# VHH binders against IgGFc-binding protein (FCGBP), part 2

Target 1, 184 residues: IgGFc-binding protein (FCGBP), of Homo sapiens (Human) (q9y6r7r2070to2253)
Amino acid sequence: AECQAWGDPHYVTLDGHRFNFQGTCEYLLSAPCHGPPLGAENFTVTVANEHRGSQAVSYTRSVTLQIYNHSLTLSARWPRKLQVDGVFVTLPFQLDSLLHAHLSGADVVVTTTSGLSLAFDGDSFVRLRVPAAYAGSLCGLCGNYNQDPADDLKAVGGKPAGWQVGGAQGCGECVSKPCPSPCT

## First folded at step 10 (VHH; from t4 with S52T N59K S103T)

Design u5
Fold by ESMFold2, look of step 12:
Formats: sequence, C-alpha cells, structure tokens
Structure u5 (fold): chain B 184 residues (1-184), chain A 118 residues (1-118)
Amino acid sequence: as target 1 above (184 residues)
Amino acid sequence: QVQLVESGGALVQPGGSLRLSCAASGFTFSDYYMRWYRQAPGKEREWVAMITSSGDYTKYEDSVKGRFTISRDDARNTVYLQMNSLKPEDTAVYYCAKDEWYTGEDYWGQGTQVTVSS
C-alpha cells in the first residue's frame, strides 16, 4: 500500500482517504501504534512542514525514516541528497544488507529489506510504501491501514494536527489573518 | 509482456511544437507512474518529465519546465509529451518508461527521434 503527500499539501492515506492539512510542525506520517506486528521491523516516519511565502498553505520540508537504529533524512533544503544519522552520504548508498538509497529523476528513493520504501522529490512530494504485514497496526497521517478510508483520522478526532510529534512551541499558529485551519 | 511504443517524433524548426505519444500494453496502465526520458547524441540519457498514476502530480526537468507538458489518457493507455518552443538542444531520441518507483525496474520503449534545426 502507498501513502502520498504532495503540493500544498494533499494527503492520500494507505487506505485511500484524501485530505488536506496545512500544519507547519513535525508530524507522525506513519509508525506502528503499539509496536510492530510479530516478526516485522519497527519504524517511524515523520515529516516537518513549512510555509513557503504564503501563510495559507504549507509544504513538506523534510521527511525522516527511523529504522534499524538509524535516522535517514530527505529534505527540500538539499534536494537529491541523503543524511544518515545527521551526516551526508554519497548516493547510491548501501547500509549493509538492510537498505539502499539511490537517485531516480528528482527523487531520492530509500528501499529496505523490511519492504518499506520512501521517496522524496526534494520539493514537496513524499511517497511511502509499507508491506501488508503492517495492516491494522499503523498510526499517523497515513492512516491505520485497515482498508477503510473512513476511519483513518478517528484516533485524533478527525484532526490531523493530533499527529504532531515535534516542532517549536507555537508552530502552526497563524500570526496574521486569515489563516487556513491546520486541520482542514 | 510490457510494450511501450513511442511516436510523433519529427524534424521541426526552432520555436516549433510537437506532440509525442506512447502507447502502453501488457500491464494495468492506470496503476503506474509514467516518465519521459531523452538521449542526445554523445550524451547520457536524461529524465525529462513524470506523471503519477492518478495524474494529480507532474514534475519536469528544469530546462523544459514551462515548455513541455506531460499528460495521460488511461482510457487509451497512452502517455503524451506536448513540446512547445522547441530549441536545438531538445534534439534527442525520446523514450517513455513505465515506472514502479520502489523496485528500480525500468521498461523502455524503442524511442522516437526529435530533431530541431533550421
């Protein structure tokens, strides 16, 4: 299954639910809620969003995958590059037999032995693929992966801002009006 | 068997326009992203444009942005490249490609020649 975030921003969950959300904090995109299913690798994917001139919309600035006790970050501030544990690496990159990363057009693509794949185009387009083994076990903006799009935001009362996991205090607040709602 | 057939390449004057087509078969076209690439004589193949399976997102290489438009027609299993304001540097063989972004597998057409000269 595939989760997407693009533009200013539009989201499509692992279950096909579509919503827009203009928050500018750091948010959980996807992770196992209560630990991974038996035999599956634990992971966390977070996004950090920003305004780019307009306060009416936001964009994905960076995406971070934590897996295998490593942190892999892709960012619009350095397109077509990858940081592993805060250090730039040369692409193509291989982490033992666990994962590899390469360039494909504008994208940096990370592919893992666990079946997770992540791509970021260095601008705003994030793609996350998770294997079926995680079905029913996930939380975050990408939904719970239960094949029912209607319940993907239920854990946060229909409010995507409930998936905030970081950002400066007051992130997502509007300093002038009118502002779009972070949850709409 | 995956088949990709490009057409529409021609000799044109600078400033002219062309529309390239790529007819696809052997897979569920609506499930896949599609890309255009080009290869000029003596140059490595370069990415030109991409379109998502839904058609909701497109992206272009910087030198063609604003001049080229990628589109798709899922009913006809066809991806298009509208090329406007053509320049001599656009001279190349143009290829379409099926893209399954997470596997790294590339399926290419045979290409169509575009030549831009006076």
Scores: ipSAE 0.124, ipTM 0.563, lowest interface PAE 5.8, mean pLDDT 83
Fold by OpenDDE, look of step 12:
Structure u5 (fold): chain B 184 residues (1-184), chain A 118 residues (1-118)
Amino acid sequence: as target 1 above (184 residues)
Amino acid sequence: QVQLVESGGALVQPGGSLRLSCAASGFTFSDYYMRWYRQAPGKEREWVAMITSSGDYTKYEDSVKGRFTISRDDARNTVYLQMNSLKPEDTAVYYCAKDEWYTGEDYWGQGTQVTVSS
């Protein structure tokens, strides 16, 4: 299944639930909630959102995949580039037999042996594909992957901000007046 | 079997417009992102535009921004490329592609020739 985020920002979960969220912190996009399924690789995907030109909206600035004891970061601050453990690498990039990264159109694409694929277009468009083996075991903005879109945000009481995992002081979501209305 | 059939290529004058079509079959069209590519003689193939499966997001190569528009009709299993304000440097074979971003290689059609010349 595939999860995606784009724009200011719009989310589509692995189960197809659509929602908008204008937080400006760092959030869990997807990870096993209680450990990976048997035989499946553990991973964490996080996104860092920021304001761009307005306090009313945010955009995904960067996406980070943690897997195989490595950190892979894609960012709108360095489009078409990849950092591995904080160091820029040359694309295409191969990490042993574990993962491959390459350019495809506007995207940097990371594909792991575990079956995960991550793409970022260097602007705001994030795509995450996860194997079926993770069904029902995931959490984060991409939902729980249990084929029920209605409960994708249930773990955080329907509030995506509940998936915050970091961010600068003062980051957050404007939820009350005089907050400007977000763009759609 | 996956099939992509491009059409609409023609000879046009600079400043002219052209609409390309790509008829898709052999897969669930509505589930896939689609791309347009082009390849000029002696040059590498380059991506031109992309559209998400839902159609809610599009992206363009810098040289075609504001001039080209990608769209899709899922009922007809067709993706389009509206090309306005055409320039000689837009001359190329244009290819429709099924976006196989997670496999590492897109699926291509045979292409349609677009020639922009006075």
Scores: ipSAE 0.793, ipTM 0.911, lowest interface PAE 0.6, mean pLDDT 94
Fold by ESMFold2, look of step 11:
Structure u5 (fold): chain B 184 residues (1-184), chain A 118 residues (1-118)
Amino acid sequence: as target 1 above (184 residues)
Amino acid sequence: QVQLVESGGALVQPGGSLRLSCAASGFTFSDYYMRWYRQAPGKEREWVAMITSSGDYTKYEDSVKGRFTISRDDARNTVYLQMNSLKPEDTAVYYCAKDEWYTGEDYWGQGTQVTVSS
């Protein structure tokens, strides 16, 4: 299954639910809620969003995958580059038998032995592919992966901002018009 | 099994326009992202454009941004590249590709020649 975030931003969950959300904090995109299924690797994917001129919309500034006790970050501030544990690495990059990262067009693509794949185009387009082994076990903006798009935001009362995991003081505040509505 | 057939390449003058087509078969076209690549003589193949399976997002290499437009017609299993304001440096064989971004492996067609010359 694939979760997407693009533009200002539009989201499609692992279950196919579509919504828009213009928050500017750090949010959980996907992680196992209560540990991974048997035989599956634990992971956390977070996004940090930003305004780019207009405060009516936001864009994904960076995405971070935490897996195998490592942190991999892709960012619009340095397109076509990858930080591993805070240090830039040369692409293509191989971390033992655990993961591989490479350039593909505009994207940095990370693939893992767990079956997770993550791509960011250095601008705003995030893709996360999650194998079926995680079905029913996930939380975050990408939904719970239970094949029911209607309940993907239920854990946060239909409010994507409920997946905030960080951000600077005052993130999410609208300081100039037009402001995003609570539903979009 | 996967088949990609590019067409529409021609000789055009600088500033001219062309529309390339790529007919796809052997897979569920609407489930896949599609890309265009090009390769000039003696140069490495370079990425040109991509479009998501839904068609909602497109991305372009910087040198073609604003001049080229990728689109898709899922009913006809076809991806297009509209090329405007063509320059001599756009001269290349153009390939469409089925984008399997999570595997790192692409399927390419045989290509169609675009030549931009006065």
Scores: ipSAE 0.363, ipTM 0.729, lowest interface PAE 3.7, mean pLDDT 86
Fold by OpenDDE, look of step 11:
Structure u5 (fold): chain B 184 residues (1-184), chain A 118 residues (1-118)
Amino acid sequence: as target 1 above (184 residues)
Amino acid sequence: QVQLVESGGALVQPGGSLRLSCAASGFTFSDYYMRWYRQAPGKEREWVAMITSSGDYTKYEDSVKGRFTISRDDARNTVYLQMNSLKPEDTAVYYCAKDEWYTGEDYWGQGTQVTVSS
């Protein structure tokens, strides 16, 4: 299944639920809620959102994949670049037999042997593919992956801001009008 | 079997316009992102534009922003590239591609020749 985020920002969960969320903090995009399923690899994907030009809208500034005890970061501040464990690497990039990163069109694409794939276009468009083995076991903005789009945000009471995992002090605060209103 | 057939390429004057079409078959067209590529003589193939399956998001290579527009008609299994304000440097064979971002390689057709010249 595929999860998407784009624009200011729009989200499509792994189960196909669509919602808008204008948070400006760091949020969990997807991860196993209580550890990975048996035989599956643990992972965490987070997004950091920010205002661009005004407080009326936010955009995904960066996306980070944590897997295999490594941190892979893609950012709109350095399009078409990949940072691994805080160090820029040359693309294409190979981490043993575990993952591969390359350029495809505007995207930096990361593919793993665990079946996860992540793409970021260096602007706002994030794509995440997750293997079926994680069905029903996931948390985050991408939902729980149980084939029911209606309960994808249930774990946070229908409020995507509940998936905040970090961010600068004061992030998410509306300090000046107009302020965006998230909708589901 | 995936098949992509580009058409619409022609010889045009600088500043002219052209609309390319790509007819797709052999897969569920509406489920896939689509891309346009181009390859000029002696140069590598370069990405030009992309559109998501829903059409809600598009992206362009910098040199064509504001001039080119990618769109799709799912009822006709067709993706388009409207090219305005054409320049000589836009001369290339243009290819339509089925976006296979998670597998690492797109499918594309035989291409259509676009020539911009006085």
Scores: ipSAE 0.706, ipTM 0.884, lowest interface PAE 0.6, mean pLDDT 93

## First folded at step 12 (VHH)

Design w5 (from u5 with S53D D99E)
Fold by OpenDDE, look of step 12:
Formats: sequence, structure tokens, C-alpha cells
Structure w5 (fold): chain B 184 residues (1-184), chain A 118 residues (1-118)
Amino acid sequence: as target 1 above (184 residues)
Amino acid sequence: QVQLVESGGALVQPGGSLRLSCAASGFTFSDYYMRWYRQAPGKEREWVAMITDSGDYTKYEDSVKGRFTISRDDARNTVYLQMNSLKPEDTAVYYCAKEEWYTGEDYWGQGTQVTVSS
């Protein structure tokens, strides 16, 4: 299944639930919440969102994949580049037999032997492909991957902000009126 | 078997317009992102535009922004590229591609020739 985020930001969960969220912190996009399934690799994907030109909307600035004791970061601050453990690498990039990174269209794509694939277009468009083995075990903005889109945000009471995992002081979502209307 | 058949390429004058079509078969068209690429003589193939499976998001290479529009008709398994304000530097073979971003290799058609010349 595939999870997507684009624009200001629009999310499509692994189960196909669509929602908008204008938080400006760092959020969990996807991870096993109670440990990975037996035989499956553990991983964490986080996104960092920011305002761009307006307080009414946010955009995904960067996405980070943590896997195999490595940190892989893609960012709008360095389009078409990959940072591994804080160091820029040359594309295409191979990390032993564990993962491969390459350019595809506007995207930098990271594909792991665990079956995960992550893409970022260097602007705001994130795609995450997750193997079926993780069904029902995931959480985050991409949902729980249990083939029920209706409960994808249930773990956070329907509030995506509940998946905040970091961010600068003062980051967040406009919760008090009057709030600017987000652009769509 | 996956098939992509491009059409609509022609010789046009600078400032002219052209609409390319790509008929797709052999896969669930509505589940895939589609791309247009182009390759000019002596140059590497470059991506031009992309459209998501839902059609809710499109992206363009900088040199074609504002001039080109990618769209799709899932009922007809077809992706289009409307090209306006064409320039000589747009001359190339244009390829339709079924996106395979996670494998590293898109599937390509045979291409259609677009020539912009006075």
C-alpha cells in the first residue's frame, strides 16, 4: 500500500483516508507502534512541516527514514540530494545490500530490502510504500494499515496533531479563532 | 503485457500548440502515476511532467511550467500532454511512461516526434 502527502498538506493514508493538516511541527508519518511484525524490519518515517508564505498553511519541508540504524533525510532545502547519517551521498547510492537510492523524475527514491520505498520530490510531495506484512501494525499520519480508512486517525482521537514527535518551540496548528483559512 | 502508445507529435511553428496522447493497456491504469519524458538529439532523456493516480496533483519541469499541462482520463486509459507556446528547444521525441518509482525503471512507449521550427 502507498501513503501520500502533497501540497498544503493533503494526506492519503495507506487505507485511502483523505484529510488535510496544517501543523508546523515534526510528525510521525509511519512506524510500527507496537513493534514490527515477526520477521519484518523496524522503521520510522517522520516529516517536518513548515509555513511557506502564509500562516494559514504548511508544507512538508523534509522527510526522514530511520532504518537499519541509519538516518536517511530528504529535504526541500537540498532537492534531488540524499543525506545519510548527516552526510550527503552521491546518487545512485547503495548501502550494502540493505537499500538503494536513486533519482526518478523529480524524486529521490529510497528502496530497502525490507520492501519499504520512500520518495520525495524536493518540494512537498512525499510517497511511502509499505509491504503488506505490516498490515494492522502501523501508526502515524499514514494510518494503521488495517484496510479500514475510517479508523486511521482513531489512535489520536481524530486529531493529526497527536502524532507530533518534535519541532521547534512554538510550532503547532492554529487552534484558536480567528484562524486563517487554509488554501486548497 | 504493458503497452503505451504515444500519438499527436507533429511539426509546428514556434508559439504553436500541440496535444499529445498516450493510450495505455495491460495494467490497471488508474492505479499508476503517469509521466511524460522527452529526449532531444544528443541529449539525455529528461522528465517533463507527472500526474498522480488520482489526478489531484501534477508536477512539471521548470522549463515547461505554465506552458504544458498533463491530464488523464482513466475511463479511456489515456494520459495527455497539452503543449502551448511551443519553442524550438521543445523539439524532441516525447515518451509516455508508466511510473515505477520504487523499482527505478519506468515503462516507456515508443515515443512521438515533436518538432518546433519556423
Scores: ipSAE 0.839, ipTM 0.932, lowest interface PAE 0.6, mean pLDDT 94
Fold by ESMFold2, look of step 13:
Structure w5 (fold): chain B 184 residues (1-184), chain A 118 residues (1-118)
Amino acid sequence: as target 1 above (184 residues)
Amino acid sequence: QVQLVESGGALVQPGGSLRLSCAASGFTFSDYYMRWYRQAPGKEREWVAMITDSGDYTKYEDSVKGRFTISRDDARNTVYLQMNSLKPEDTAVYYCAKEEWYTGEDYWGQGTQVTVSS
């Protein structure tokens, strides 16, 4: 299954639920919130979002995968590059037998032995693929992965902002510009 | 076995238009993102355009945005690249590609030559 965030942003969950969410904080995209299934690798994927001029919409600035006790970050601030544990690495990159990262089209793609894979286009388009072993165990903006799109935001009462895991005080607020266009 | 066959490349004048086609076989076409790349003589192959499996999102390299349009016809297992307002810098061999994450390389066609010259 594939979870997507693109544009300003549009989300598609692992169960196919579609929604829009304009927050500018750091959010949980996906994790096994009650622990991974037996034999599956634990992971966390978070996104940090930002405005890019307009206060009415946001964009994914960066995405971070925490897996195998490492942090891998892709960012619009440095397209086509990867940081592992805060240090830039040369692409293609190989971490033992655990994961591989490479350029594909506009994307940096990270693939793992666990079957989890992540791509970011250096602008705003995030794609997360999660193997079937995690079905029913996940939470975050990508939903719970139970084959029912209708319940993917139920854990936060239909409010995607409930998946905030970070960000500066006052993030996620719409603020009017000093000139004629108040935020609506 | 994955096969991608590009066609439609030609010699055209600046400002002209072409439509490239890529016939795909050997995989479930509707399940995959498709891409166009191009390679000018002496340059590295560069990404040009992408379309999602559903067709609901497309993305373009900045130099072709507004001039090129990628589309797909899942009933015919074909991806297209409509190229308008062609410029001499668009001269290249154009390759259709099936997105592939695990091997680090997309599957490639043989390419079709586009030449833009006055």
Scores: ipSAE 0.271, ipTM 0.644, lowest interface PAE 4.7, mean pLDDT 83

Design w6 (from u5 with T52M Y107H)
Fold by OpenDDE, look of step 12:
Parts: sequence; structure tokens; C-alpha cells
Structure w6 (fold): chain B 184 residues (1-184), chain A 118 residues (1-118)
Amino acid sequence: as target 1 above (184 residues)
Amino acid sequence: QVQLVESGGALVQPGGSLRLSCAASGFTFSDYYMRWYRQAPGKEREWVAMIMSSGDYTKYEDSVKGRFTISRDDARNTVYLQMNSLKPEDTAVYYCAKDEWYTGEDHWGQGTQVTVSS
């Protein structure tokens, strides 16, 4: 299944639930919340959102994949580039037999032997593909992957801000007046 | 089997317009992102545009921004590339591609020739 995030920002969960969220912190996009399924690799994907030109909206600035005791970061601040453990690497990039990263169109694509694929177009468009083995075991903005889109945000009471995992002081979501109206 | 058939290529003058079509078959078209590529003689194939499966998001390479528009008609299993304000440097064979970003290799057709010349 595939999860998407784009624009200011729109989300489509692994189960197909659509929602908008204008938080400006760092949020969990996807991870096993209670440990990975037997034989499956543990991983964490996080996104960091920021304002661009308006307080009314945010955009995904960066996406980070943690896997195999490594951190892989893609960012709109360095389009078409990849940092591994904080160091820029040359693309295409191979980490032993564990993962491969390359350019495809506008995207940097990371593919792992565990079956995860992550893409970022260097602007706002994030794509995450996860194997079926993770069904029902995931959490985050991409939902729980249990084939029920209606409960994808249930773990956070329907409030995506509940998936905050970091961010600068003062980051957050404008939820009360006089907040500007977000773009649709 | 996946089939992509590009059409609409022609000879046009600079500043002219052209609409390319790509008819897709052999897969669930509405589930996939689509791309356009182009390849000029003696040059590598380059990405031009992409469109999300839902059509909610599009992206273009810098040289075609504001001039080219990618769109799709899922009922007809077709993706389009509207090309306006064409330039001689747009001369190339244009290819439609099923965006298989997670496999590392796109599928594309035989292409359609676009020539921009005075």
C-alpha cells in the first residue's frame, strides 16, 4: 500500500483516508507502533513541516527514514540530494545489500530490501510504500494500515497533531482565531 | 501486458501549440502516476512532467513550467501533455511512462516525434 503527502499539506493514508493538516512541527508519518511483525524490519518515517509564505499553511520541508540503524534524510533545502547519517552521499547510493537510493524524475527514491520505498520530489510530495506484512501494525499520519480508512486517526482522537514527535519551540497548528484560513 | 501508445507529435513553428496523448492499457490506469519524458537526438532521455494518480498534484521540470500542462482522463485511460509556446529546444521524441517509482524502472511506449522549427 502507498501513503501520500503533498501540497499544503494533503494526506492520503495507506487505507485511503484523505485529510488536510497544517502543523509546523515534526510528525510521525509511519512506523510500527507496537513493534514490527515477526520477520519484518523495524522502521520510522518522520516529516518536518514548515510555513511557506503564509501562516495559514504549511509544507513538508523534510522526510527522514530511520532503518538499519541509519538515518536517511531528504529535504526541500537540498533537492535531489540524500543525507545518510547527516552526510551527503553520491547518487545512486548503495548501503550494502540493505537499501538503494537513486534519482527518478524529480524524486529521490529510497528502496530497502525490507520492501519499503520512499520518495521525495524536493518540494512537498512524499510517497511511502510499505509491504503488506505490516498490515494492522502501523501508526502515524499514514494510518494503521488495517484496510479501514475510518479509524486511521482514531489513535490520536482524530487530531493529526497528536503524531508530533519533535519540532522547534512554538511550532504547532493554528487552531483558534485569529488564525488565517488554510488553503484547500 | 502494459501498453502505452503516444500520439499527437507533429512539426510546428516556434510559439505554436501541440497536444500529445498517451493511450494506456494492460494495467489499472487510475491507480498509477503517469509521466512524460523526452529525448532529443544525441541527448539523454529527460523527465518532463508527472501527474498523481488522483490528478491532485502535478510537477514539471523547470524548462517547461508555465508552458506545458499534464492531465489525465481515467475514463479513457489516457494521459495528455498540452504544450504551448513551443521552442526549438523542445524538439524531441516524447514518451509516456507509467510511474513505477518503487521498482526503479518506468514503462514507456515507442514515443511520438515533436519537431519545433521555423
Scores: ipSAE 0.906, ipTM 0.954, lowest interface PAE 0.5, mean pLDDT 95
Fold by ESMFold2, look of step 12:
Structure w6 (fold): chain B 184 residues (1-184), chain A 118 residues (1-118)
Amino acid sequence: as target 1 above (184 residues)
Amino acid sequence: QVQLVESGGALVQPGGSLRLSCAASGFTFSDYYMRWYRQAPGKEREWVAMIMSSGDYTKYEDSVKGRFTISRDDARNTVYLQMNSLKPEDTAVYYCAKDEWYTGEDHWGQGTQVTVSS
């Protein structure tokens, strides 16, 4: 299944639920809620969002995958590059038998032996693909992966901001104005 | 199985326009992102444009941004590349591709030749 975030931003969860959310903090995109399923690798994917002129919308500035006790970060501040544990690496990059990262079009793509794949286009477009082994076990903006789009935000009362895991003081959602409807 | 057939390549004068088509078959077209690539003689194949499966997001290589437009027609299983304000530097064989970003294996057509010369 694939979870997507693009534009300012639009989200589609692993279950196909669509929503918009303009927060500018750091948010959990996907992780196993209570540890991974038996035999599956633990991981955490977070996004850090920012305004880019307009205070009415935000954009994905960076995405970080934590897996195999490593941290891999893709960012709009340095497109077509990858940091592993805070250090830039040369693409294509291979970490033993665990993961591979390469350029594909505008994207930096990370693929793992656990079956996770992550791409970021250096601008605002994040794609996360998660194997079926994680079905029913996930939390975050990408939903719980149970093939029911209606309950993907239920754990946070329908409020995507409930998935905040960090960010600068006062980050929050849209300030002082209603958030725009589709892609303003 | 997967088949991608590009068409519409032609000889065009500088400043002219051309629309390329790519007919797709052998997969559920509406489920996949699509891309255009090009390759000039003696150069590496380079990415040109991408369109999301829903059509809601497009991305362009910097040198074609504002001149080229990628679009899709899911009813006809076809992706298009509208090329305006063509320059001699756009001369290349153009390929469409099924975007399989998570496997690293894009499927390619045989290409269509675009030549921009006076």
Scores: ipSAE 0.395, ipTM 0.739, lowest interface PAE 3.3, mean pLDDT 84
Fold by OpenDDE, look of step 14:
Structure w6 (fold): chain B 184 residues (1-184), chain A 118 residues (1-118)
Amino acid sequence: as target 1 above (184 residues)
Amino acid sequence: QVQLVESGGALVQPGGSLRLSCAASGFTFSDYYMRWYRQAPGKEREWVAMIMSSGDYTKYEDSVKGRFTISRDDARNTVYLQMNSLKPEDTAVYYCAKDEWYTGEDHWGQGTQVTVSS
């Protein structure tokens, strides 16, 4: 299944639930919150959002994949580049037999032997593909992957801001007046 | 089997417009992202544009932004590339591609020739 995030920002969960969320912190995009299924690799994908030109909307500034005790970061601040454990690497990049990263169109694509694929176009478009083995075991903005889009945000009471995992002081979602109307 | 057939290529003058079409078959068209590529003589094939399966997001290479528009008609299994304000440097064979970003292997057709010359 595939999860998408784009624009200011729109989300489509692994189960196909659509929602908009204008938070400006760091949020969990996807992870096995109660541990990975037997035989499956643990991972964490987070996104950091920011304002661009308006306080009414946010955009994904960066996406980070944590897997195999490594941190892989893609960012709009360095399009078409990959940072591994805080160091820029040359693309295409191979981490032993565990993962491969390469350029494809506008995207940097990371593919792991665990079956995960992550792409970021260096602007706002994030694509995450997860294998079926994780069905029912995931949480985050991409939902729980249980084939029911209606409960994808249930764990956070229907409020995507509940998936905040970091961010600078003062980050957040404009939820009360005098917040401007968000763009779509 | 995946099949992509590009059409619409022609000789046009600088500043002219052209609309390319790509007819897709052999896969569930509406489920896939689509891309346009182009390759000029003696140059590497380069990415031009992409469109999300839902059509909700498009992305363009910098040199064509504001001039080219990618769109799709799922009912007709067709993706389009509207090219305006054409320049000589746009001369190339244009290819339509099924975007299989997670495999790293796109499928494309035989291409259609676009020539921009005075």
Scores: ipSAE 0.901, ipTM 0.952, lowest interface PAE 0.5, mean pLDDT 95
Fold by ESMFold2, look of step 13:
Structure w6 (fold): chain B 184 residues (1-184), chain A 118 residues (1-118)
Amino acid sequence: as target 1 above (184 residues)
Amino acid sequence: QVQLVESGGALVQPGGSLRLSCAASGFTFSDYYMRWYRQAPGKEREWVAMIMSSGDYTKYEDSVKGRFTISRDDARNTVYLQMNSLKPEDTAVYYCAKDEWYTGEDHWGQGTQVTVSS
């Protein structure tokens, strides 16, 4: 299954639920809620969002995958580059037999032996693919992966901001019209 | 068997326009991102454009941005590349590709030749 975020941003969950969300904080995109399923690898994917001129909308600035005790970050501040544990690496990058990262068109693509794959186009387009082994075990903006799109935001009362995991004080969602201050 | 057939390549003058088509068969077209690549004589193939499976997002290589438009018609299993304001540097064989982004593309068409010359 695939979860997507693009533009200002539009989201599609692992269950196909579509929503828009303009927050400018750091948010959980996907992680196992209560540990991974038996035999599956634990992971966390977070996004950090920003305004880009207009205060009415936001964009994905960066995405971070934590897996195998490593942190891999892709960012619009450095397109087509990858930081591993805060340090730039040469692409293509190989971590033993556990994961591989490479360039494909505009994207940096991270693919893991566990079957998890992440791409970011250096602008705003995040794609996350998770294997079926995680079905029913996930939380975050990408939903719970239970084949029911109607309940993907239920854990946060229909409010995507409930998945905030970080960000500067005063970060938040703006109204569709231009906003001179951070909004909620 | 997966099939990708490009067409629409021609000899055109600088400033002209062409529309390339890529007819796809042998897979569920609406499930896949599609891409265009090109290869100039003696050069490596380079990525040109991408379109999301839903069609809601497109991305372009910088040198073609504003001049080229990728689109798709899922009812006809076809991806298009509208090329406007053509320049001699756009001369190349153009290929479409089926893309599973998480593993890389695994099928290419035979390509269609675009030549921009006076």
Scores: ipSAE 0.377, ipTM 0.732, lowest interface PAE 3.5, mean pLDDT 85

## First folded at step 13 (VHH; from w5 with M50A T52M Y107H)

Design x5
Fold by ESMFold2, look of step 13:
Structure x5 (fold): chain B 184 residues (1-184), chain A 118 residues (1-118)
Amino acid sequence: as target 1 above (184 residues)
Amino acid sequence: QVQLVESGGALVQPGGSLRLSCAASGFTFSDYYMRWYRQAPGKEREWVAAIMDSGDYTKYEDSVKGRFTISRDDARNTVYLQMNSLKPEDTAVYYCAKEEWYTGEDHWGQGTQVTVSS
């Protein structure tokens, strides 16, 4: 299954639920919030969003994958580059037999032996693919991965801002009024 | 059996326009992120434009932004590249590509030659 975030931003969950959300904080995109399924690798994917001129919308500035006790970050601040544990690495990058990262067009693509794949185009387009083994165990903006799009935001009462995990003081969904959404 | 067939390449004067087409078969076209690349003689292949599987998001390399437009027609399994305000540096063989995110290497067409000169 694939979760997508693009534009300012639009989201499509692992279950196909579509929503827009213009927060400018750091948010949980996906993780096994009650632990991974038996035999599956634990991971966390977070996004940090920002305004880019208009204060009414935001864009994904960076995406961080935490897996195998490492932190891999992709960012619009340095497109086509990868930081591993805060240090730039040369692409293509190999972490033992666990993980490979490479350039594909504008994207940096990270693929893992656990079956997770993450791509970021250095601008605003994030794609996260997770294997079926995680079905029913995930939480975050990408939903719970139970093939029911209707309940993907249930854990946060239908409010995507409930997935905030960080961000600068004063961050939020919209800092000006009115808050138009050019994606709607 | 992925097949990608580019067409529409031609010799054109600077400032001119050209529309490239790429007919796709052998896969579920609507499921895939598609790209255009180009390769000038003696140069490495470079990415030019990309379009999301839904068509709702496009991205362009800086040197073509504002001049080129990528689009897709899922009913015809075809991706297009509209090229306006062409410059001599746009001279290249243009390839469409189906993304392969797990192997790190896209599937490529045979290419179509675009030449921009007086």
Scores: ipSAE 0.391, ipTM 0.744, lowest interface PAE 3.3, mean pLDDT 85
Fold by OpenDDE, look of step 15:
Structure x5 (fold): chain B 184 residues (1-184), chain A 118 residues (1-118)
Amino acid sequence: as target 1 above (184 residues)
Amino acid sequence: QVQLVESGGALVQPGGSLRLSCAASGFTFSDYYMRWYRQAPGKEREWVAAIMDSGDYTKYEDSVKGRFTISRDDARNTVYLQMNSLKPEDTAVYYCAKEEWYTGEDHWGQGTQVTVSS
């Protein structure tokens, strides 16, 4: 299944639920909530959102994949580049036999042997593909992946802001009124 | 089998407009991200524009922003590239591509020639 985030920003969960969320902090995009399924790799994907030109909307500035005891970060601040553990690497990049990163069009694409794939276009478009083995085991903005789009945000009471995992001081707050709704 | 057939390429004057079409078959068109590429003589193939499967998001190479528009008609299994304010440096063979981002492989057609010259 595939989860997507784009624009200002729109989300499509792994189960196909669509929602908008204008948070400006760091949020959990996807992770096994209670540990990975048997035989599956643990991972964490987070997104950091920011305002661009207006308080009314936000955009995904960066996406970070934590897997295999490494941190892979893609950012609109450095399009078409990849940081591994805080260090820029040359693309294409190979981490042993575990994962590969390369350029495809505007995207940096990270693929893993576990079947997890991540793409970021260096602007605002994030794509996350997860294997079926994670069905029912995930949480975050991408939902729980249980084939029921109606309960994808249930864990946070229907408020995507509940998936905040970090952010700069004052994130999520509007600087000037009127303040937009954090989610639609 | 995946098939992509580009059309609409022509010789045009600088400042002119052209609309390219790409007819797709052999896959569920509406489920795939589509791209346009171009290759100028003596240069490497480069991506030009991309459109999300739903059509809700588009992205463009910097050199074509504001001039080119990518769109799609899923009912007709067709992706388009509207090219306005054409420049001589836009001269190239243009290719339509079916994106498979998670495999890293795009599929494209035979291309259509666009020539911008006075």
Scores: ipSAE 0.876, ipTM 0.945, lowest interface PAE 0.5, mean pLDDT 94

